# Miniprotein binders against q53ft3, part 13

Target 1, 195 residues: q53ft3
Amino acid sequence: MFGCLVAGRLVQTAAQQVAEDKFVFDLPDYESINHVVVFMLGTIPFPEGMGGSVYFSYPDSNGMPVWQLLGFVTNGKPSAIFKISGLKSGEGSQHPFGAMNIVRTPSVAQIGISVELLDSMAQQTPVGNAAVSSVDSFTQFTQKMLDNFYNFASSFAVSQAQMTPSPSEMFIPANVVLKWYENFQRRLAQNPLFW

## First folded at step 9 (miniprotein)

Design wa2
Fold by ESMFold2, fold request of step 12:
Structure wa2 (fold): chain B 195 residues (1-195), chain A 97 residues (1-97)
Amino acid sequence: as target 1 above (195 residues)
Amino acid sequence: SDRERLIILAKWAAILLRKALQLARQGNTERAKELIEKAIEYLRRIEKLATTPEEEEIVEQAIEAAQEALQLLEQGKPDEVEEILQEAIELLKELIQ
């Protein structure tokens, strides 16, 4: 149902389901993490009128989990990028994970997703400026990706005199596309927000 | 793929029924009915994906339980829906296994 991505790490797609409506991803070595991407998997979206509240948890100086509301994922914004580098010493948020008898693994940071009615989510306030809007970020990322691809591919453009007869067309060698794809994937793995 | 879709739909249906139960406990009967109706729509989609007699039996029982809960709420009996909704949720958990 949900995925979680940290730069330089494998994507997590197997959340621990701790209740019908609660899902958790572990974040080992959380102190080195600056951003987390949370997104919907598959083609079956939230039921109408529902969405997901996304929380970040880290252990405080006493070893107790501190949960902070990062923001939301919804059918209208099915992926979101959250900055967590400034949250590892913040004050906790109201949250649903500590009020139920569920088994939790202590001592590691976690991303929690609570499926909620949209009306309930409207009453929640994310901590700090953790949320990066997926709409604006995705649009800007996509435009920068297209510009990067065009500039890279254009540097290899050839005249019609250098290829198969088609005098009214410009052609791009297939290896240019492959090189761009490999470079883009490497950059994205190193820094999902490199744009 | 069909089994994976069935599982996801079952998880969504279980969430809808859990939220409906919570709303019924709070006296919000109209919203509880809306969520149960939505859950039944998900259960009918599961019915189309079911490939074994066991899956078909489980989803049929879940539909019947959800329909009974809806009828109880329409009759003004919200106190009587808790166990039938919990039964439907447990049936969906069996379907997910």
Scores: ipSAE 0.647, ipTM 0.862, lowest interface PAE 1.2, mean pLDDT 77
Fold by ESMFold2, fold request of step 12:
Structure wa2 (fold): chain B 195 residues (1-195), chain A 97 residues (1-97)
Amino acid sequence: as target 1 above (195 residues)
Amino acid sequence: SDRERLIILAKWAAILLRKALQLARQGNTERAKELIEKAIEYLRRIEKLATTPEEEEIVEQAIEAAQEALQLLEQGKPDEVEEILQEAIELLKELIQ
């Protein structure tokens, strides 16, 4: 039904169902996480008139869960990226998980998804800095990945005078990598979804 | 794969019935009936995917319970639907597990 992705970690697709209408993903080592992607797997969408309210929970100084509304996923917006780096010390939001005893390991945060009627969701207000545009985050991640690759490849560059001949090894001129990098950045800037 | 689809449909049907029960408790009978009707549509899809006699029996009983709940709401008896909707939800939980 739902998936949850953190950069550098395997995608989670097996939410813990804690009620008919409530699903959670555990986020171990939550203090190192800056963004979380929540998405619908898409085989069978929400029933018409329903959607999902997405919450982030972390333990406070007393070990009590603090839940904050991040935003929503719906059939019309089935994927969203949420920034959580600034939320790990904030006040809680009104949330539907408070009457529920959920087994929790210390220092583990959670993403909660509550399936609700759309008109009920319209009355909810997410914390103001949690939602991130999917296009902006994809572009930013891709640019950082490209910069990382170029810097790595460039650190091995040698001039022709410094080359050790190796007839059985293939070589790529450095300007080919640079041209590819510049072309890819141009395409990404014009259309972040060109691929 | 058919079992995976059956489980997802059963989860959606259970959610629809739970929300219908909550609406009936609030006196919102017309909205509750709409959700029960939608849940029955999901149950009919589950019926087509059922592969064992046990699955077929469970979904048939869930349909019958949901239809009885709908009839009771039509008769103006919303207090009497709680037990029947709870039964349908428990049947769906058995189907999921």
Scores: ipSAE 0.640, ipTM 0.857, lowest interface PAE 1.2, mean pLDDT 79
Fold by ESMFold2, look of step 9:
Structure wa2 (fold): chain B 195 residues (1-195), chain A 97 residues (1-97)
Amino acid sequence: as target 1 above (195 residues)
Amino acid sequence: SDRERLIILAKWAAILLRKALQLARQGNTERAKELIEKAIEYLRRIEKLATTPEEEEIVEQAIEAAQEALQLLEQGKPDEVEEILQEAIELLKELIQ
């Protein structure tokens, strides 16, 4: 039914079902996580008129869960990226997971998905800027990558006198693309949000 | 596989019935009936995927329970549907197992 993905970790596709309409993924070492992706597995969609409210929970200083509404997944938007890096000391929000008997380790956060009527979801208010549009993020990443590539490649420009004489034509050494790719890939691995 | 599809349909049907029960408790009888009707549609799809006599019997009983719940709601008896809807939900849990 649902999947949960954190950069650098294996995708989780086997949520713990804690009620008919409630599903939970554990996020160990949650303090190192900046974003999570929640998505439908694409087998059978939500029933018409229903969707999923997505919550983030972390243990407070006493190990008690603090739940915050991140946003939604629906048949019309079956995947979403949520930023959680700024939520690990936030105030809790209204949530349906209250008295559930969920085993919890102090360093483990959770993603909760509650299947709800769309009308009920329309009344819920996510915490500010937790939802990250995948289109906006992809567009920003792509633009940053293009700017980075242009600046890197242009730093290797040489005069025509030092290459095959061809006035009115500009050349780029073939290995510039490879060096750019290797450098960009290294920086992305070092800091996935370096843009 | 057909078994995987059957399980997911049963989970959706159980969710629809649970939400219908909650709406009935709130007095929202018409919306509760709509969700039970949708659950029956899912149960009919499960019926076509069932391959064992046990599965067929379970889904048949769940359909009958859901239909009885609809009758009680149409009679203006939302307080009396709880046991029947809970029975249908337990049948679906058995089917998922």
Scores: ipSAE 0.641, ipTM 0.853, lowest interface PAE 1.2, mean pLDDT 78
Fold by OpenDDE base, look of step 12:
Structure wa2 (fold): chain B 195 residues (1-195), chain A 97 residues (1-97)
Amino acid sequence: as target 1 above (195 residues)
Amino acid sequence: SDRERLIILAKWAAILLRKALQLARQGNTERAKELIEKAIEYLRRIEKLATTPEEEEIVEQAIEAAQEALQLLEQGKPDEVEEILQEAIELLKELIQ
């Protein structure tokens, strides 16, 4: 039903069901995690009028779990990216998973999904700065990647007069790379999901 | 797979029934009925996916329980619904195992 993804780690698709309406993923070595993706697997959508409230739990200074509402997943928004790195020093409560007998180990955080009515979800307030726009994040990442590539390629640029003869090598004019970069930027701006 | 679909549907149906139970306790009878009706729809889908007599029996019993709960709510007896809905949820848990 649900999946959880941390960059550089295997996707988790088997949540522990701790109640009829509550599912939990374990996140080992949570201190190294900046972002987590929570998503529906896409097999069968939420029942009409229902969605999932996504919570994060980390141990406090006393080793007790602190739960915070990150945001939501719904049929209309079946995946979400959450920044959790800044929350690790925050305050919270054991709600709504505090009554659940969940085994906790040191250095392991948890993502909890509570399936709820949409009207009830509307009354909940996520912690600030946890929810990251997927589109914005993708655009930013892509831009950084493109810039990195361009900078790398351009660092090798030489004028024809500066070239050392190498008949066995093929050369690409720098303006071709620039044109490609500009065209790609234009496409990205028009439709970030053009691929 | 059909088995995977059956399990997911059962989980959703159980969630719906649990929410209905909560709403009934709160006195929101109309909304509770709506959720039970949706659960019955899912149960009917599960019935079509059932491959063993045991599964068929469990689903049938769950449908009957859900229908009874719905009838009780229609009769203005929300206090009597809790046990029946809980039974239906337990039946669905058996399907998931």
Scores: ipSAE 0.755, ipTM 0.911, lowest interface PAE 0.5, mean pLDDT 88
Fold by OpenDDE base, look of step 9:
Structure wa2 (fold): chain B 195 residues (1-195), chain A 97 residues (1-97)
Amino acid sequence: as target 1 above (195 residues)
Amino acid sequence: SDRERLIILAKWAAILLRKALQLARQGNTERAKELIEKAIEYLRRIEKLATTPEEEEIVEQAIEAAQEALQLLEQGKPDEVEEILQEAIELLKELIQ
């Protein structure tokens, strides 16, 4: 029914069912995890009027689980990416997993999915900054990469008057780099996935 | 596979019945009825996927239990629904194993 993916790790497609409406994935070595993808496997959708509230738990300093609502998966949004790296020191919220007797090791976090009515889900507030728009994140990354490159290249720019003869070197006019940058920015703005 | 589909349907049906139970406890009888009716639809789909007499019997019993729960809600007896819905959920768990 549900899958969980961490980059560089095998996909998990078998959640532990801890209640009729609650499913849990274990995330070992969670401190190395920045993002997690939770998704429906696509076999049979949620019943009409239902979705999944996605929670993250990590052990606090006392070894007790701290649960936080990350966001939601629904038939309309069957997959979601969550940033969990910044949540490791967050405050716990009310969660539906309080009765779980799951033996945890200190290095293991959990993703919990609680199947709920959509109207109930609408009343829940996810923790800030957990939900990541894939498109927005990609755009931001690309923009940062482009800026980094442009700034780096521009730092070597010299005027002709400042140039010393170096016949073994090839020179690219700074204007060419700028034009490339501008063109790329335009394409990115039109379609972040233009390639 | 058909077996996988059966299991998933059973899981969804169990969830529906559990939610119905919760709603019934809260006095939301009409919504509880809706969920039970939906669960019955899933149960009917499971019935079509059943391959053994045992599975068929379990599904039939679950349908009967769900129908009884629905009837009790219609009669204004939400307090009596818990046991019946729980029975249906347990039957579904047997299918999932």
Scores: ipSAE 0.763, ipTM 0.914, lowest interface PAE 0.5, mean pLDDT 88
Fold by OpenDDE base, fold request of step 12:
Structure wa2 (fold): chain B 195 residues (1-195), chain A 97 residues (1-97)
Amino acid sequence: as target 1 above (195 residues)
Amino acid sequence: SDRERLIILAKWAAILLRKALQLARQGNTERAKELIEKAIEYLRRIEKLATTPEEEEIVEQAIEAAQEALQLLEQGKPDEVEEILQEAIELLKELIQ
C-alpha cells in the first residue's frame, strides 16, 4: 500500500502494520538521511475521503521516541518529499502510534503512516520545515542547482590561447553551457515540470 | 496480482470498519454508515477475488457482520455495533494472514 524511499537506498514497499490504520517503516542510520519520500504504491487508492498522515520518529537523548507530523499523502498527492535532517532539534508532537513494541536501536528512526479521514487531517499541523513539496521550493532548488553548476563549469573556462592541446579529450565551448543554462531557465520559468 | 489486490482491499475494508466504529462511538451515525457501506463495496470485490472456500466463507461472514452493523445504526443502536464491527475486522485480519 505504501512505499518509502531514501536516496541511495533500496525502496521499501513492505511496511510493518502495527494497527488496522497504522503502518511503519524503519530507517536505519537515520542521521545520514536528509530527505524521505513517502508514496502510495498505486495498486488501490485510498478510500474516498481518506488519506495518510505521515509522521517521523527518532530517539531523543534518553532513547525515547520523538514523533513529529511531517505532512500528508492523499489520492490527489500520492507522493511527498520530506526533509528530516533538521527535525532532530524539534519538540515532539501528538501522535497516534502509542507505545509500539518495536525493538528500536538508537540509530534507527521510523516513518509512520496513519490512515485518517481527510477532514481530520485538515485539523493537523505539520512541522513547518518538513514539507519540500511546493513547486516554489522545487523551482528554487533547481535554480540554485543550475547556478551552482554554471559557476562550477565556468571556473574551468579558459581562452583558446590558454588551452593545452589534448587530442584524446573532448572540449565543450563555454558558450554551449551558457546557452543550455539560458534555455533551461526559460523552460523552467514557463513550466517547472517541463520534463 | 489478484492475491495482492485481495489483501489490499481487505486492509482498506478493515480501516473503513475501524473508522466507522470510532465514528459510531462518537455518535456520528451517518458518517459511520457511509464508511460501512464503502467497506461492503470492498468486501464484495474481495469476494470476487476469493479462491478458496475458506476465504469465501470469511468474506461472507464479514459482509453479514457489516450489514448487521449498518442495520443497527439505522435502528439507532450504536452501542451494539462495536462488537459486530470488531468481529468483521477480525475476520478481515484472518484473510490478510
Scores: ipSAE 0.765, ipTM 0.911, lowest interface PAE 0.5, mean pLDDT 89

Design wa2
Fold by ESMFold2, fold request of step 12:
Structure wa2 (fold): chain B 195 residues (1-195), chain A 97 residues (1-97)
Amino acid sequence: as target 1 above (195 residues)
Amino acid sequence: SDRERLIILAKWAAILLRKALQLARQGNTERAKELIEKAIEYLRRIEKLATTPEEEEIVEQAIEAAQEALQLLEQGKPDEVEEILQEAIELLKELIQ
């Protein structure tokens, strides 16, 4: 029903369902994560009048979960980007996950999604600046992802003079990666939400 | 696939029934009835997707339980719907496996 994406990691599409209306994704090595994308998988939308409250949880110094409300996903906004880099030492929010006995390790956090009535969600206040709501913030996130991929791919570049013969391998010319980078950057400048 | 759609519909129906139960506990019977009616709509869609006798029986029992809960709320008996709604939710969990 839900997906969770962190830049540079595989998409998670198999949430742990911990109650009829509550779903969680594990985030190992969460201290290296700055942003997370939560989205609906899109097969069958929320029932009318319902949506999802999205929470971030990390273990405190005692290993106890600290939950913080990040924001929302709804039929009208089925995908959202949340900044979590500033939340890993903050205070907890009021949350519906209760004292759940979920075994955790020191480097594993969680994203929680609670399916709720929209009027109940309207009474909830996310922690400040968790949602990436401005075009400038979204553009910065997108540019960092773009640079990360380009730098990684470029670090493996070799010239034909440096190659050993390997007819069973497939290769992508480095100029294709550069062309993609330049085109993506141009389109991002024209419309940060084009993708 | 039809099985995947059935599972998602069953999850949504279970959530609707759980929320209806919570509303009934709070005395908000009109809103609880609305959610049960929506859950029945989802159950009828599940009924069209069911392909085994076990699935068909489970959905039929869940519809009957939801309809009984709706009738009890219409009679002003919100305290009596808890067991029936919980039975419907457990039937949906069995359908999900």
Scores: ipSAE 0.625, ipTM 0.850, lowest interface PAE 1.2, mean pLDDT 80
Fold by OpenDDE base, fold request of step 12:
Structure wa2 (fold): chain B 195 residues (1-195), chain A 97 residues (1-97)
Amino acid sequence: as target 1 above (195 residues)
Amino acid sequence: SDRERLIILAKWAAILLRKALQLARQGNTERAKELIEKAIEYLRRIEKLATTPEEEEIVEQAIEAAQEALQLLEQGKPDEVEEILQEAIELLKELIQ
């Protein structure tokens, strides 16, 4: 019914069912995880008028679970990307998973999916920084990459007077790099998937 | 596979019945009825996928329980619905195993 994906890890398609309407994925070594994808497997959709509230739980300094509502998955939005790296310092929220006696290894977090009525879900407020658009995340990463490259390349810029002759080495004018950067940014802004 | 579909349908049906039970407790009888009706639809689909007499029997009993719950809600007896819906949920759990 549900899947959970962390980049660079095997996809999880078998959630632990902890109640009729509640499913849990374990996330080992959660501190290394920035983003998690939660998705419907697509075999049979949610019943009409229902969706899933997606929660994240991690152990606090005392080993007690801290739960936070990340967002939602629905038939209209059967997959979602959540940023979990910044939540480690967050305050706990109300959650429907109760005191699960899960033998918690300190390094293991959980994704919980609670199947809810859509009208009930509308009353819930996710943590503000958890839901990430895939396009926005990609654009931000690309922009950071571009900035990093430009800064790196520019750090090697020298005037012609400062150049040491090296006949075996090829040189690229700094203005070419700048033009490339500007053009790439423009294209990215027009279509993040232009590549 | 048909078996996988059966299990998923059973899980959804159980969820629907659980939600119906909660709504009935809250006095939202009309919404509870809607969910039970939907659960019955899923149960009928499961019935078509059942391959053993045991599965058929379980599904039939679950349908009967769901129908009884629906009747009780129509009669204005929400307090009597919880036990019956719980029974139906337990039957579905047996099917999922």
Scores: ipSAE 0.765, ipTM 0.911, lowest interface PAE 0.5, mean pLDDT 89

Design wa5
Fold by OpenDDE base, look of step 11:
Structure wa5 (fold): chain B 195 residues (1-195), chain A 97 residues (1-97)
Amino acid sequence: as target 1 above (195 residues)
Amino acid sequence: SDRERLIILAKWAAILLRKALEMARKGNTERAKELIEKAIEYLRRIEKLATTPEEEEIVEQAIEAAQEALQLLEQGKPDEVEEILQEAIELLKELIQ
């Protein structure tokens, strides 16, 4: 349902579901991360009237998780880029993950997605410094992320003849990834802020 | 795949039912009803994707539970809805596993 991508790292497409409406990605070595992209995988959109609130958590000086609202993903904006480097020393806000017993490793941050009603999301205020302000920086980062994803995905491409039968696994044709990539690039070129 | 679609739909349905439960607890009966109705739509889609008798049975039970929840809300019994919605959610979790 959701993906998480850090430039220079492998894409994550399998979030840990910690509740019916809450999903978590682990970000190891989070201190080296400047930006993160959160996106919908595009299989089935949000139910009408719903979206995802995206949170970032890092351990504070006491080792306790500090959660901050980064922003949102919706059917209208199925991907978003967030700057998290400046948040690592910030103060936490109210978050929907506080009651969850999420085992944390000190060096691992988390991206949390809480699926919420859109009207509830409208009442939430993201941290101001999480938004990428520079269009140029945004475009460059997005392009790098896209390239990284495409390269990663394509590295696993095998012909049908090379496939090992695995009935329990699902496969996506490589051409689907390519088409998505091309379409995304086209949209990005037309409007860097299309998402 | 149909299986993956089924799983995703089940996840969305579970989320909808969870939100309905939350709305019911808050006394927002109308919103709860809307969410349950939407969940039933997803359940119907899952029903079409079910390939085993077990899946079909689970989905049917979930639909029945959701419908019962709607009836209870219409009757002004929001306190009785929680258990039923939770049951439906648990049924959906079985589909996801």
Scores: ipSAE 0.770, ipTM 0.914, lowest interface PAE 0.5, mean pLDDT 87
Fold by ESMFold2, look of step 11:
Structure wa5 (fold): chain B 195 residues (1-195), chain A 97 residues (1-97)
Amino acid sequence: as target 1 above (195 residues)
Amino acid sequence: SDRERLIILAKWAAILLRKALEMARKGNTERAKELIEKAIEYLRRIEKLATTPEEEEIVEQAIEAAQEALQLLEQGKPDEVEEILQEAIELLKELIQ
């Protein structure tokens, strides 16, 4: 149903389901994390009229969880990037993850997703400056992906003069596209923000 | 696979029923009925994906429980739906297992 991604770490796709409508991901070594990406895994969307409220939790000085609303994921916005670097000392707010969350060691934070009616989500106010525009990051990623593909493929291009009588056309060997795809996937798996 | 799709649909149906139970507890009978009706739509999709007699029996019982909950709400008996909706949710948890 949900995925959680931190730069330089493997993607998490197996949230702990702590209630019918509540899911959590553990974030060990949370002090080193600046941003998290939360997204729908995408095979079957939210039921109509529902979406997900996304929370960040860290242990306070007493070891008790402090939850803060980061923002939302919905069928219309199925992924979002949240900045958490400034939230690790903030005050807690209202949240639906009361006694249902799992207590962790002081060095482990959590991302919580609560599936809610959209009407209920409209009543909620995220903590300021947590949400990062996924459109801007998606646009930047998309542009870098296109630049990466173009630069890789162009390095293998041959002119039509080398292949046919019409020398103004350029050609790319078919295996170059496969090689690029394999390299890009491998690097993305090792470092999702390598771009 | 069909099994993976069935599990996701069952999780969504359970969430819809849990929200319906919450609405019934708050006295919002009309919203509770809408959520149960949506859950039944998901249960019928699960029914079409079920491939074993065990799966078929579980989803049939969940549909019957959801329909009984709707009838109790129509009769103006929202306080009586909690046990029935909880039964349906537990059946869906067995299906997910």
Scores: ipSAE 0.637, ipTM 0.854, lowest interface PAE 1.2, mean pLDDT 77

Design wa8
Fold by ESMFold2, look of step 11:
Structure wa8 (fold): chain B 195 residues (1-195), chain A 97 residues (1-97)
Amino acid sequence: as target 1 above (195 residues)
Amino acid sequence: SDRERLIILAKWAAILLRKALELARQGNTERAKYLIEKAIEYLRRIEKLATTPEEEEIVEQAIEAAQEALQLLEQGKPDEVEEILQEAIELLKELIQ
């Protein structure tokens, strides 16, 4: 139903469902994260008249969760980029995830998605400066992440003549990474939300 | 896959029924009926995707419960609808497992 993406990490597509209408993604090492992308996987959209309120949770100094409303995803805006770096010292807001049996480690933040009627969402106010992007910005963000991965992997490339034997290690040919990058780039251009 | 689509449809139907129950508790009967009708549409799509006798029986029971809830709301009996909608939601959770 939903996806969650952080630069330099694998996309998450298997949210923890904590209620019929509430879904959670874990974000380990949250202090290193500046932006998060939340999006609909797209096979079956929200029912008519419904959408998703997106929340960010991080532990306070006692390890207790602090929840903040980031913004929304809807059938009309099925993807959004949220800036969370400034929120890690922000103030909590009213949220629908209270009384949930959510087990987590204090160093792990969470993205929560609450499926709600659009009329209910219209009365909610996101924390300032959280919502950042359109689908166009999502495509550009994703392209930059692909470039970063390719450049990082390529920085370890060596020729066969420059290799030292290491039978206890596994290697992949550099052209495999290039082919994957080119294929992913092509698929992203055809459908930015294919993943 | 058909199984993945069935699960997503069941999750949407369960959400629709939960929201309908909440609206019925608030006295918003017409919107509750609308959401139940939408949930039944999702249940009919699930019915076409069901591949086992167990799945077929569960979705048939969920449709019957949702239709009964709709009749109770039409008769002005919103207090009697809660148990029936909760039963339908539990049936949908079984489909998801």
Scores: ipSAE 0.611, ipTM 0.845, lowest interface PAE 1.3, mean pLDDT 79
Fold by OpenDDE base, look of step 11:
Structure wa8 (fold): chain B 195 residues (1-195), chain A 97 residues (1-97)
Amino acid sequence: as target 1 above (195 residues)
Amino acid sequence: SDRERLIILAKWAAILLRKALELARQGNTERAKYLIEKAIEYLRRIEKLATTPEEEEIVEQAIEAAQEALQLLEQGKPDEVEEILQEAIELLKELIQ
C-alpha cells in the first residue's frame, strides 16, 4: 500500500503493520538521512474521505521515541518528500503511535503512516521545517531518487524464460515499473509540486 | 494479481471498520454507519476475488458481521457494535495472512 524511499538506499514497500490503520518503516542510520519520500504504491487508492498522516520518529537523549508530524499523503497527493535532518533535535508532538509497543533500535528511526479521515487530518499541524521549500532542490532530489530506484529495479529484470520457479515469491512485471516511472516523470515535469 | 488485490482490499476494509468502531465509541453513529457501508462495498469486491471456499466463507462472515453492526447502530446500540466489528476485522486478518 505504501512505499518509503531514501536516496541511495533500497526502496521499502513492505511496511510493518502495527495496527489496522498504522504502518511503520524502519530507517537505519537515520543520522545520515536528509530527505525521505513517502508514497502510495498505486494499486488501490485510499477509501473516499481518507488519507495518511506521515510521522517521523527518532530516539531522544533518553532513548525514548520522539514523534513528529511531517505531512500528508492523499489520493490527490499520493507522494510527498520530507526533510528530516533538521528534526533530529526537536521536541515531539502528539502522535498516534505512542500507545503502541514498537520495538526500536537506538540507531533506527521510523516513518509512521496513520490512515485517517481527511477532516481529522485537516486539524493536524505538521512541523514547519519538514516541507521541502525549494522547488528546484525538490525536483532534483526526486529525479535522483527515481533514477536510483529504476536502475536498481531494472538490474534484477529477467525474462520469463530465465526465471526459476519460486512459488513462494511474488513477481512484478518490469513494464509495470517502467510505466510507473514514466507516468511519474510526466507528472513531475508538468508540476513539480503535484505531490 | 487477484490475490494481491484481495489482500489490499482486505486491509482497507479493516481500516474502515476500525475507524467505524472508533466513531461508534465516540457516539458518531451516522458516520460510523457510513464507513461500515463502505467497508461492505470493499468486502463485496473481495468476494468476487475469492478463489477458495474458505476465503468465500470468511468474506461472507465478515459481510454478515458488518451488516449486523449496521443494524445495531440503527437500533441505537453502539455499545454492542465493538465486538462485532472486531470480529469482522479479525476475519479480514485471516485473509491478509
Scores: ipSAE 0.748, ipTM 0.904, lowest interface PAE 0.5, mean pLDDT 87

